# Miniprotein binders against Uncharacterized protein C1840.07c: the designs that were tried, part 39

Target 1, 306 residues: Uncharacterized protein C1840.07c, of Schizosaccharomyces pombe (o74480)
Amino acid sequence: YFNVNQLFDHEFIKVFPNFKGNVEAKIKYPTVVYAIGDIHGDFPNALDVLSAAGVVSPVFPHEWTAGNATLVQTGDVVDRGPDTRKLFRWFNDLHKQAEKHGGRVVRLLGNHEFMNAKGDWRYVHPGDKASYPEPSEENRIIDWGHSGEIGNLLLSEYNVTYKDNTTGSHFMHAGLSPEWAYREETVNELGKELLSHFMSREKIPEYLEDFWAIEGPMWYRGLAQLSEEEACEVALNVTKTLNVNRLVMGHTPQFHGIVSRCEGRILLIDTGLCSAYAGERAVLRISQNDTDSIVEAVYRGKIVKL
Short names: E, the ipSAE of ESMFold2; O, the ipSAE of OpenDDE; V2, 0.75 times the mean of E and O plus 0.25 times the DockQ between their complexes.

## First folded at step 23 (miniprotein)

Design z11 (from r5 with L10M; at its last fold request DockQ between E and O 0.92; V2 from the best seeds 0.90)
Fold by OpenDDE base, look of step 23:
Structure z11 (fold): chain B 306 residues (1-306), chain A 117 residues (1-117)
Amino acid sequence: as target 1 above (306 residues)
Amino acid sequence: SEDLLYLIYMIEELIFFVERAKELIKQGKYDEAEKLLELVEEEVRFLKEEAEKLRKKGDEEAAKRVEEVAKKLKELIKELKELLEKGDYEEAIELLRKMLELIRKLAEEIYKLAREE
C-alpha cells in the first residue's frame, strides 16, 4: 500500500535524480485530508476502508500510516454496532500517533453521540452494553458522563465543526443551513454546552433549543435532500459565508458511495459503512497542492475521482 | 418540539432503510435485506413509543396518525418476511413500495405539523 508521501518521493527522485538536498525541506508535500463518515460501532469495516486508503495498518496494532495527513471522522461512531468503546479508544490513540508524524485525527460529534450523552440509548447495540463490566448499564452511564472515559473525550477532544483552511473544506456531521452558517463561530461552543447539559440531565436552556432542532447543526439534511438546484443555492451561500470551497458531511446515508453535488461543493460521505446497513465502505481523500485540489472517493479496490 | 425532531428523524431513517432493503433484494442480497428489515421493525417500534409521548403531551391527533401508520407497517413487515421466506421477491419489492408510500405520506403530515409550530 503506497503511502501517498512515498509516491511523491519516488516521482520526485525520478524527475530530479541528482537532487542531494533534503527533499522534505523543498518539496511542499501536498496536504492530504481523509474523511470517514458514520461508522456506528463497526470496527472491522472502519479498519478495512481506512487500511485500504493507507491511513492505518491492516495488521495489529493498526498503527497510523498517513504521515502528516489529517483524518476527519464526522461523528456517529456510536449506536447500531458493538465496537463503540474500541472505536473511541482507537481514534484517540490514532490521534496521538498521528501527532508524532505531524498529522492529526479530527473527531467530530454526531447526533448519536449527543443522544447517548442525553441518556437516549434506543439505538445502542447489545454488544456495546455488554462491553462494560457488571453492572453494565450503570457503568455505561458513568462512561458517557462528565467523569467517564468517553464523556471526557467528547467534552475535551471533540467538536461539532472543523474547518480545514488548507483544502478550503468545512466538515461536520449533518450540515449548516444558511442561518446557521452566519453563526458558525458559535456552533462548537453551543454544542459543548448542550452536550454538558445532556450529560447532567439538565433541562436545555432556551437559547440551545434551536441548536437541537431539525434544521439545527446536528440534524440538518437540506444539503443532502433538497433538489440539485436548491441544494446548490444553499451550498453557494454557505460556502461563501464560511469562505470555503466545499462542505463535507455524513448523517444522510448514500448507500451507492460518496456523493458529490453542486460541482463538488457538497460531499456526502456517509455511505452506510456499518455492516447493519450493508452500504459501501468509502473514505474521502482530498489532496491539496499550491494550485489544485484532487478530491477522491477511496473504496476497497477502486479510487473514484469526484 | 424534541418529540417531533425524533419522529421526523425516525421517519427519514425508515425511508432510507426500506429503500435500501429494496435495492438489496434486487441485487439478490437477501440476508443483508433481512438484517435491514430488523432495523425497520425496530424503528417502527420506536415510532409507537414516540406516539405515546405525543399523546401524553396532548397531541392526540398526531399520536393517532403515527400509531395507525406504525400498526400498518408492522403488519406489512410480517407479510414481507413471509414473502421473503417463500422466495416471492417481486411481490416483496411491491410490498416495500407500498410501505414507502405509507411512510412518505406520514412524513408529509409530520413536516406540516412541524412547520406550524
Scores: ipSAE 0.903, ipTM 0.951, lowest interface PAE 0.6, mean pLDDT 92
Fold by ESMFold2, fold request of step 24:
Structure z11 (fold): chain B 306 residues (1-306), chain A 117 residues (1-117)
Amino acid sequence: as target 1 above (306 residues)
Amino acid sequence: SEDLLYLIYMIEELIFFVERAKELIKQGKYDEAEKLLELVEEEVRFLKEEAEKLRKKGDEEAAKRVEEVAKKLKELIKELKELLEKGDYEEAIELLRKMLELIRKLAEEIYKLAREE
């Protein structure tokens, strides 16, 4: 139909430096999954790194440019930055746009989404609250509840975990201990139940107390914080239990970039990209064919094999 | 308990923020460091609030320890701001190192308490 060289001429490549590389990788590796970690209300920084990776356009209105690829956003969109509503709407729109090309945006719950739903707003940025008309706090309560725009998105479009069979990769916000990996099939339903209880301002039922705990799916940091040897023992167990090649998680900030542990079985993708943390801005890219995979960190201005 | 969950999270966030602030100052990124220190101040205020919650549910020893650390951190943050205002960056880095030692010791104490539950 179109000559591919006409679509990616010299001027286009100068404006979008990673775009030509993404097309060449797509030809050799037909399956591509991107992942972005904690955003914490920073739309400009999320836009900067997603556009640098070729996932969205740097030109307003910043639409989807990744064809039939998958983008996974691993939660903590809210808090510490002001652009919460804009971000939730943007990712929802990106998903709709991606579907037209056979792609998708998988959106996952972070612990900060649960905290906001339960009314724990200790980390909410003033600009987030100010984005609502007065009375802003009452309108925000409604927005994060069962009938609100954000609340309804969280209940209908979000999960705790995502297992991607095309790349053999498991994604979530925090992490799974071996115990929780063993019952991973229950995690998404339990998360939905907890979210609904929180939106209703209900006390946590006893059967969900272990879910909302330091070792539970929304908080577990063992894969990030244990020694390399100990973390690898956990990761070997968890990847075997889940029948995946790698575990991808945010939640535990890695200010210098995406960290790989245990021979690539652990990928830590929260790089503190929001301006409040002043961390590196990064997007994970997994490119897959029948025989091999390439796992890369995409930064502003460079790509690093992991 | 849920209160120990949030306490552990706040302590870990403090470690991340103070370590990052120290790095930013070493890199000459002073505006970024000062912005991050606003998050540190916020977390220290939350620690004081958590100490009161722990006391109300009967965890007096833990509440006292958290409150003592929060008060000391608040004092150190005031000193830190003065050092940064004067451009005494090497002293600021050393003060941040002292803050990390205090926070890490509290973390060990609270992890032990959480395991006992």
Scores: ipSAE 0.888, ipTM 0.944, lowest interface PAE 0.7, mean pLDDT 91
ESMFold2, look of step 23: ipSAE 0.887; ipTM 0.944
ESMFold2 (binder alone), look of step 23: mean pLDDT 85; pTM 0.849
ESMFold2, fold request of step 24: ipSAE 0.886, 0.884; ipTM 0.943, 0.943
ESMFold2 (binder alone), fold request of step 24: mean pLDDT 85, 85, 85; pTM 0.858, 0.858, 0.853
OpenDDE base, fold request of step 24: ipSAE 0.898, 0.900, 0.893; ipTM 0.949, 0.950, 0.948

Design z12 (from r5 with L10M E38R; at its last look DockQ between E and O 0.79; V2 from the best seeds 0.87)
Fold by OpenDDE base, look of step 23:
Structure z12 (fold): chain B 306 residues (1-306), chain A 117 residues (1-117)
Amino acid sequence: as target 1 above (306 residues)
Amino acid sequence: SEDLLYLIYMIEELIFFVERAKELIKQGKYDEAEKLLRLVEEEVRFLKEEAEKLRKKGDEEAAKRVEEVAKKLKELIKELKELLEKGDYEEAIELLRKMLELIRKLAEEIYKLAREE
C-alpha cells in the first residue's frame, strides 16, 4: 500500500516531468492524521492494521513509514492482552522516529491506564504480569509508579485530549459531555493530577471526583450510546464549543467497524481490534487539503470512505 | 461513588460482550463467540466482587441485587455452554437474549441509583 505522500511525489513527477523546482515547496502535501482505538495489549493486531495502513513497516523492527503524518492512539493500550510493555515502548520509539520525518505519535490516556495506575489490575492479562522479572507483581507496581518506565511515560508523554487544528478534529478516549466541553482546557491538567494521585495511592481531592465519574472525560459514552438525534445534538454543541469539525473517540466497542454518526461529526474507532474481542482491525485516516477532508476507515484489504 | 462507576462500566461491558457473542453465534463463528463468553464470565465474577464492596460500604440493597443477577448469570452461562456443546445454537441465542434482558434490567436499576447520589 503506497503511502499517500509517496503517491503524490510519483504522480507529480509524471505530470510535471520537467519540473526542476523543490516539489516540497510547491506541493502542499495533504495533512494526514491516523487514529487507532483500543488495543488492549495486542501487538500483533495493532501491527497488522497499522502496517496495512502504511503507518509502520510490517518487517521488524516495524519502523515509522508515515512521513510527516500524525498517529493518534486514543488510550486503552493496557489490559486484556500480554503485550503492554512492548506496545508502550513501541509507541514511544515510533514517536521518536516520526519526529525525524516531521511526524508525531500522539498518545492518549484511557480509563484502563488510570485503573492500572491506581492499582486496579482486574483486567491485567497473565502474560503482562509474566513479562516482568520476579518478583513480577512488585516490579509491575514499580513500573506503573512515578519512577517506573510506563508510569513516567504516562506522566510526561501522554495527555487526555488532543486537538488537531489542521483537520479540525478532537481526539480523546471516551468523550466530552457538554459540561466538560466548556472545561476542555482543564482536562489534561486534571487528568495528570488524578493520575499522580492514583500512582501515590492517595485519596483523590474533591475537585477531581467529577473527573473520575461516569459522565466524566474518562468514561462518558453519550456520543456513542445516545440516539442519533440526541447524540447529534450533543456533538453539535461540543464541536461548536471546541471549534472543531469532528470528535474522535474509542472506549465504546464498535465490533462491526468504525462508526460515523451525525454525518461524520462523531467517529467511534474502538472496533475491538484485540484478539480477545474478536472485532475488526481498523485505523481511521483523515486526509486534509486546503478545502476538504477525506475521512476513511482502513481495514486489512479494504478502505471505506466515511 | 467509585464503586457505582465500576459497576456501571462492567454492566455496559457485559451488554457489549453478550450482544457480540450472540452475533458471532448467528454467523457460525463459534470459536470467536467462545472468546466473548470468557470475557462475560470474568465480568460476572467481578460483579460479585463489586457487590461485596457495596455491602461493606453499607449499600445492602444494591449489593443483594447485583449478587442475585450475578448468580443467575453464572447459571445461565453454564447452561449456555452446555447448549453450545450440543450444537443447540437456536436455544443458545435465546438464552443470550434472556441474559441481555437480565443485564439491562440491572443496568436500569443501577443507573437510577447513580442518579440519586
Scores: ipSAE 0.904, ipTM 0.952, lowest interface PAE 0.6, mean pLDDT 93
Fold by ESMFold2, look of step 23:
Structure z12 (fold): chain B 306 residues (1-306), chain A 117 residues (1-117)
Amino acid sequence: as target 1 above (306 residues)
Amino acid sequence: SEDLLYLIYMIEELIFFVERAKELIKQGKYDEAEKLLRLVEEEVRFLKEEAEKLRKKGDEEAAKRVEEVAKKLKELIKELKELLEKGDYEEAIELLRKMLELIRKLAEEIYKLAREE
């Protein structure tokens, strides 16, 4: 729509210094990938940390400012907070804007998206429901179904995993056990099939039962919760199987900020950023050139090398 | 099973929320802790619902144990709210530690049940 350099005038950069840092890093490191974890319906906090990282403008209309970079959102956009529809629409619009600049917004499914699609609304915030005209419950059912705005986005634009070969990084909501890493090429299609079954209120087919289980792709917390030694053993296996350098996941909250385990092979990016959790607000930034990767946690007012 | 899946998830969320609430109170962030405790109350309510599902499945001993812990947690939450109203923050922190002990013990029991399945 306009010259994005207009967003980096002197007064703008004085207030939002991370935008300047992003431009300078892009010259030296032509590939940049950002990742943001569980949002749980909190648009103001997502805006705050993404703008602090230089991914979006902090001013109206909150547009994309990351050029040809990739932003990965690792699921759990819904539940506990009220801004669900606004967030899904916002990320969809940001993707359209990013494409105009050669960038993209990669959107991944969290377990809470599956729960909402199957009609398990135990965690839905009243403000989310209230965003629908009456009869609000029936209209929300439609919206999350095969013919709905959110339902169609989930089926057409969302995956369970994303592998970024340029940075050697694998992204998902929960995590992959070694068994599921061996089958990683099937995960995105199986996730789409499960989501469709859930939207139709169908029983889970036998071949999907281990997908929707505690050690399956939407729930597995071993990389976050096993001892350092055990988690690293899993991560060494999984990174080798997937031919990547690092595994990035949300789902298991780290209230004090982004956590690195196993010498950077495990990056836990759910920081409980929604106001209901009162966790730290952070965005992962991976900057890549032909020879080096720089992996950083971006907070409001601070950048920490991981 | 799917019932154990949701039970494990709820128990883990309780651990995360109660530990975080304790940290917030230590930092003097009492309003944030109160908001988080509402999530704790919700999870305790869901825990009771899962106990009923375990009973229908025939897991009477597990159902009874989950129900007993949920009832005790509900009582402790009421005491916690009184302590916070009075400004008895050291006592509130200790009560949160007691809640964590109960939840972690339940977690061990449920993880064992899930492994045997």
Scores: ipSAE 0.883, ipTM 0.941, lowest interface PAE 0.7, mean pLDDT 91
ESMFold2 (binder alone), look of step 23: mean pLDDT 85; pTM 0.855

Design z13 (from r5 with L10M K35R E38K; at its last read DockQ between E and O 0.93; V2 from the best seeds 0.91)
Fold by ESMFold2, fold request of step 24:
Structure z13 (fold): chain B 306 residues (1-306), chain A 117 residues (1-117)
Amino acid sequence: as target 1 above (306 residues)
Amino acid sequence: SEDLLYLIYMIEELIFFVERAKELIKQGKYDEAERLLKLVEEEVRFLKEEAEKLRKKGDEEAAKRVEEVAKKLKELIKELKELLEKGDYEEAIELLRKMLELIRKLAEEIYKLAREE
């Protein structure tokens, strides 16, 4: 094991405080997965926390710095903030950069992406719409449709869930009830089908009505909102069914930071980081070797073991 | 139904935003609280619009109840803004607590309606 202090001078470490820690973690824990929750159109705040975690450069153009790690973004990139197009492009570019190093950016669908695709723009920020040339509404409809830049990304690069076997972790935007956990292998295809129906302004077919419902995969909040005992009962069922150690989800805001429930089986990572919510800015970090996982919340200026 | 889905979501978002605004005022973060209150105002407007959709689909009792709560919330938001402008923060915090009681009572009523479906 090399002395990592010899790799970087004092001035470099001062600019990139988490870079040294990331190198040391890589030596002991070769697999690292990062996750960031709901962004809601706030590029500066997403940049702030991702750079603090060492995932991207704090220096323009803010490129990938996490080597062969995985970054999971759990949806709700759109709405409430203005930087929608910039964020979708940025994450797509970060994925391309990560691939060159054996890493990846896993991008997941939030309920707000579905709402935008179906034409429900009640939460769209004026700055988002203003990013399109006039007629801005028509151009945004095209952009979120089958032939648009964002629409094509959503159809080709996004899923509802991600199961990471290297860390034993399951990621999604909202959550899975036990019923939907039993059917988890169908969730990504059903989500893609629903998204396509929404982009075409088609009515929801009967077989997808339970998917787009309060207890369905894009909306379920039981793991976040049930009592500790009840939520843990659900989580024990769901983790067993999925054969994972932990469930990671956004959607239900935790304004003070990442919340762990049920001895780490439930990780709530939507911290309301956009300026409209004024919540904490956080990135989840899971470091894995053959025998151990270290699960941490990374904030500006501190790291908290979960 | 899909309308109940969005209604439940909006009510839960209102709870999150009002709780957060109250907390921010307690911390002296008034500019941030004002931003959350703009989200609260938007949700109250959307709540009224969802009630209208419920009425058009024949769910008049639920629509009336949602509209009554939305109207009360709009009036309380106006009073809240006046309190914050004057710097009456303890009174503003108490008003937000009363808003939460109103919203949570509506939530119980709507959850019960959703379970009956």
Scores: ipSAE 0.891, ipTM 0.945, lowest interface PAE 0.7, mean pLDDT 91
Fold by OpenDDE base, look of step 23:
Structure z13 (fold): chain B 306 residues (1-306), chain A 117 residues (1-117)
Amino acid sequence: as target 1 above (306 residues)
Amino acid sequence: SEDLLYLIYMIEELIFFVERAKELIKQGKYDEAERLLKLVEEEVRFLKEEAEKLRKKGDEEAAKRVEEVAKKLKELIKELKELLEKGDYEEAIELLRKMLELIRKLAEEIYKLAREE
């Protein structure tokens, strides 16, 4: 599958064979944003779908191939699968590669990252633990702490929310209730504070209790679970408050593929791509030009316009 | 409470997994369904652990209810495995439906408790 940017260059050269100028200077390439949902320690399936989408090479070392595009991973990289450390390292390396091409990899926190930081390892795959040298448990505790590789990445490179202004898209793991939408500007800071407290095994302050609640930013499922009418009402409110066109989130499994609700205002991209869930392997692709956006679900062997 | 948060989450995960397992069986994807059933078994074990935490915090009624459902689900999972081994897939689907009914009823009860806090 050709990267949209590569196709554009080839088509442009075909149409304007005598063009001697810098194509980049005259052609506004569409802004492309890819998003991948919950991975849960499954590197093979993540690689499969990202390579099919033209984001990374299917050949080792699986380099960035998406040029100046943005890739958003919406959290839940850890738990249920063994490839946790590999995935965190890979996404960090991909970001560094993307930056060289004017692109980026936005990495968001899921509830599973918070749980692991807290020391709740109920969903940790045995293969994840075994990926650490002995004593494996102690080394994993260190790795997820303030001085650890993963812990440091989570504190320094990860956020809870990402707003892509070019596509008018808001990304996060779970979602925002209307009440939290009014407080969206605080969510990243509160999330980092909570994460730090969890890593330190400290009692969370009272003002963070609402953040770590069922209607809070890390757990809220209303946009996925409410009726179409009610979800649309919430989405209209939230998108207006955030000044965006669409809300993109994982967290709530959609095993049949990416789900579009409220005429594309809600995009649910957790497709259970992990082998443990036996869902669909999908990547969201948003292509934005000056006037229009094309929203697509990219699967292995098919693309569906949303 | 944080315990209710995790309890609700686990109940919702159970719904997702049981529904998906049922679909996979209908599609003839039995190996994939068995993988999901392992996740269901794990989640049922975690429900019992959360029930014990609730009891320690003084919520005996909620703890008892969660334990009752978890016990019943464990029994149904055993029966389900036996049906799958025999190739009784229609009966297996029916059993999964019954499991969903139990889980959804528990969900309603726990949601009510959470709203009252």
Scores: ipSAE 0.903, ipTM 0.951, lowest interface PAE 0.6, mean pLDDT 92
ESMFold2, look of step 23: ipSAE 0.887; ipTM 0.943
ESMFold2 (binder alone), look of step 23: mean pLDDT 85; pTM 0.853
ESMFold2, fold request of step 24: ipSAE 0.890, 0.883; ipTM 0.945, 0.941
ESMFold2 (binder alone), fold request of step 24: mean pLDDT 85, 85, 85; pTM 0.859, 0.861, 0.858
OpenDDE base, fold request of step 24: ipSAE 0.899, 0.901, 0.898; ipTM 0.950, 0.951, 0.950
ESMFold2, last read: ipSAE 0.880, 0.889, 0.890; ipTM 0.940, 0.945, 0.946
ESMFold2 (binder alone), last read: mean pLDDT 85, 85, 85; pTM 0.858, 0.860, 0.858
OpenDDE base, last read: ipSAE 0.901, 0.903, 0.901; ipTM 0.951, 0.952, 0.951

Design z14 (from w16 with E38K; at its last look DockQ between E and O 0.84; V2 from the best seeds 0.88)
Fold by ESMFold2, look of step 23:
Structure z14 (fold): chain B 306 residues (1-306), chain A 117 residues (1-117)
Amino acid sequence: as target 1 above (306 residues)
Amino acid sequence: SEDLLYLIYMIEELIFFVERAKELIKQGKYDAAEALLKLVEEEVRFLKEEAEKLRKKGDEEAAKRVEEVAKKLKELIKELKELLEKGDYEEAIELLRKMLELIRKLAEEIYKLAREE
């Protein structure tokens, strides 16, 4: 623990009051987990909302300021916006910085990462392609493959799901049906196997067909799209099966901000933050101590309890 | 099939984007709405490409329906751009509602096809 006033002068704290408030909240709630949804290639907007949440410095960009907290990024970093390579490098660097403080950046796979790995580039922004030296398409193929910078990060640092036992929270890109929740322990290995097959341009093996399907872990939208009653029925089943209090997911855009369903068991954090969508920019914050958790949506200049 | 998976995804994205564009126009955020409509145009182009994949697999009925809706959406987008240039925003909103009706009907048809696989 550092005294935040000694870390920054009085003028800095006066200008950025949420930064000091985040440190005080950390003292009361020693476990803090942040989550950011679909970014789709928009580095400026990701930086803006993470700095507003106190995860990175608003004065010294690219510096981790969340101490020993966990940041979860729930996939779909790529496509629609141009800053793909910058974003993957940024989160990797933030993870290295976080480790020095006992924190971490948990990086999860979205369906768009799988599509890019398999060579399906229908949503790739021209600026993303242009970030590679010519021949840019060939160099991008290499980068997203087994020998590439991004490809190696995806194989070594990324999972499909993350279960945080301290906060009782489960994170992923799309969602788990009850059938897949029952087999949740297999999901990360199956995802890694599928990713490797895709990078090798191999057809999907039969045993992975249900994984890469509309009801499978990378695509399932039932928790977001079913009626409140039906979605809550699924969430009650899935949270019980996984022994968690809440399910956090992106993938299904909520343009007005983070949405809570089923008394907080479903948290939809894809707010369409990239400029192409013109959605809200938001970060989920879960603060935990021995007796309580506080779940909040952090926007620019506003924090809303969920 | 994998082709139906991507088709369903594209249709759902179209719903999200067209609904958002309509909302933005109601709020007077016309530049944002036009940027989002470029994503709509991209998805419509992908629908046409997906129709060809369905046809090659022998799903001629589905391919024809997807292609028909994609062609109509492209026509409506052109009309929409003209309305926005003229400042006929109420008519633009109504046109977006018509687009949503077409897309949602297609979604129902494709969901039925996916369930039967």
Scores: ipSAE 0.874, ipTM 0.939, lowest interface PAE 0.7, mean pLDDT 90
Fold by OpenDDE base, look of step 23:
Structure z14 (fold): chain B 306 residues (1-306), chain A 117 residues (1-117)
Amino acid sequence: as target 1 above (306 residues)
Amino acid sequence: SEDLLYLIYMIEELIFFVERAKELIKQGKYDAAEALLKLVEEEVRFLKEEAEKLRKKGDEEAAKRVEEVAKKLKELIKELKELLEKGDYEEAIELLRKMLELIRKLAEEIYKLAREE
């Protein structure tokens, strides 16, 4: 897999042998953003596709290999599969590794993370629960609470939305209706407040009820389920409001692979990669230079331009 | 309401899973289809649990409708498993179509209720 970054270094030195300046400042390396959708406790499939995309090593300990790129995981790491704790730890470690190379791992919250924080474990895989020492249930409750490893990660390192200004891309788990797009700047704060209330088993304040609703930021499927014409109308409104070129989200399964709608303005990246769904294992890759973006779906053995 | 939120979500998940199961069968991926049917069974169980919550909150009509559909889906899943065991894949696909029709009708009813709140 040609690391595009290595090719640029060699060509630049050949073309400008006498360049005494910081090569890093003039070589506008393309900004690369990877995004992976819903994982649902399936480490093997996440590893498979991330390694195929050149983001991590396929060999243990599966280290960061994407240099200064950004990896975005759009939530739903928990539920349906056993590897929850492993995945949370791995993404945290990958972020630390990425930072050493000028990269980062952006970790977003899905509705399943909120449900688990609330104590709704209807989708928890038996293997996840069994990963805790006895008493397993009590230890998992602690782990997802304010004092727990996962709970602390969710409160400190996770957000609901991420805006990548370089690529002009907005990332979140579900999506924004036009109404929520107008208040996007509040979404992360409201999400953290809600998460904290759930962990404390407190009643949701009235002002958070709209956040935890079917049209709210954690559940909205309009960009995935509306007709092409209607979804495009919404997407045009939302992208204008957010000042971005594209909206990237998971949450709504696309079992045939990553779906591009509205001429690339909508990117649906939940491909059901978890073994329980038997979907496609895919990673979104956005490569941005000064003038153009290349948007690709990366699968094991094929790359599709979107 | 939060109960309607989860109900809508589970109904949508059911649609996704049943559609995927149908596709997997068409592709000859029968083991994967059977695995996915376990998720369908779980969602149907959760529908019954949500119906009970609705009943406790005084929405007997909605609870009854969800229970009726969940019961019918449970029966159809049983028939579906039998068809798959026999290798009657065309009939299995038709049964999944019927399941989708039932689920979509329920979805319409629940969406209407949610809009009226």
Scores: ipSAE 0.901, ipTM 0.951, lowest interface PAE 0.6, mean pLDDT 93
ESMFold2 (binder alone), look of step 23: mean pLDDT 85; pTM 0.855

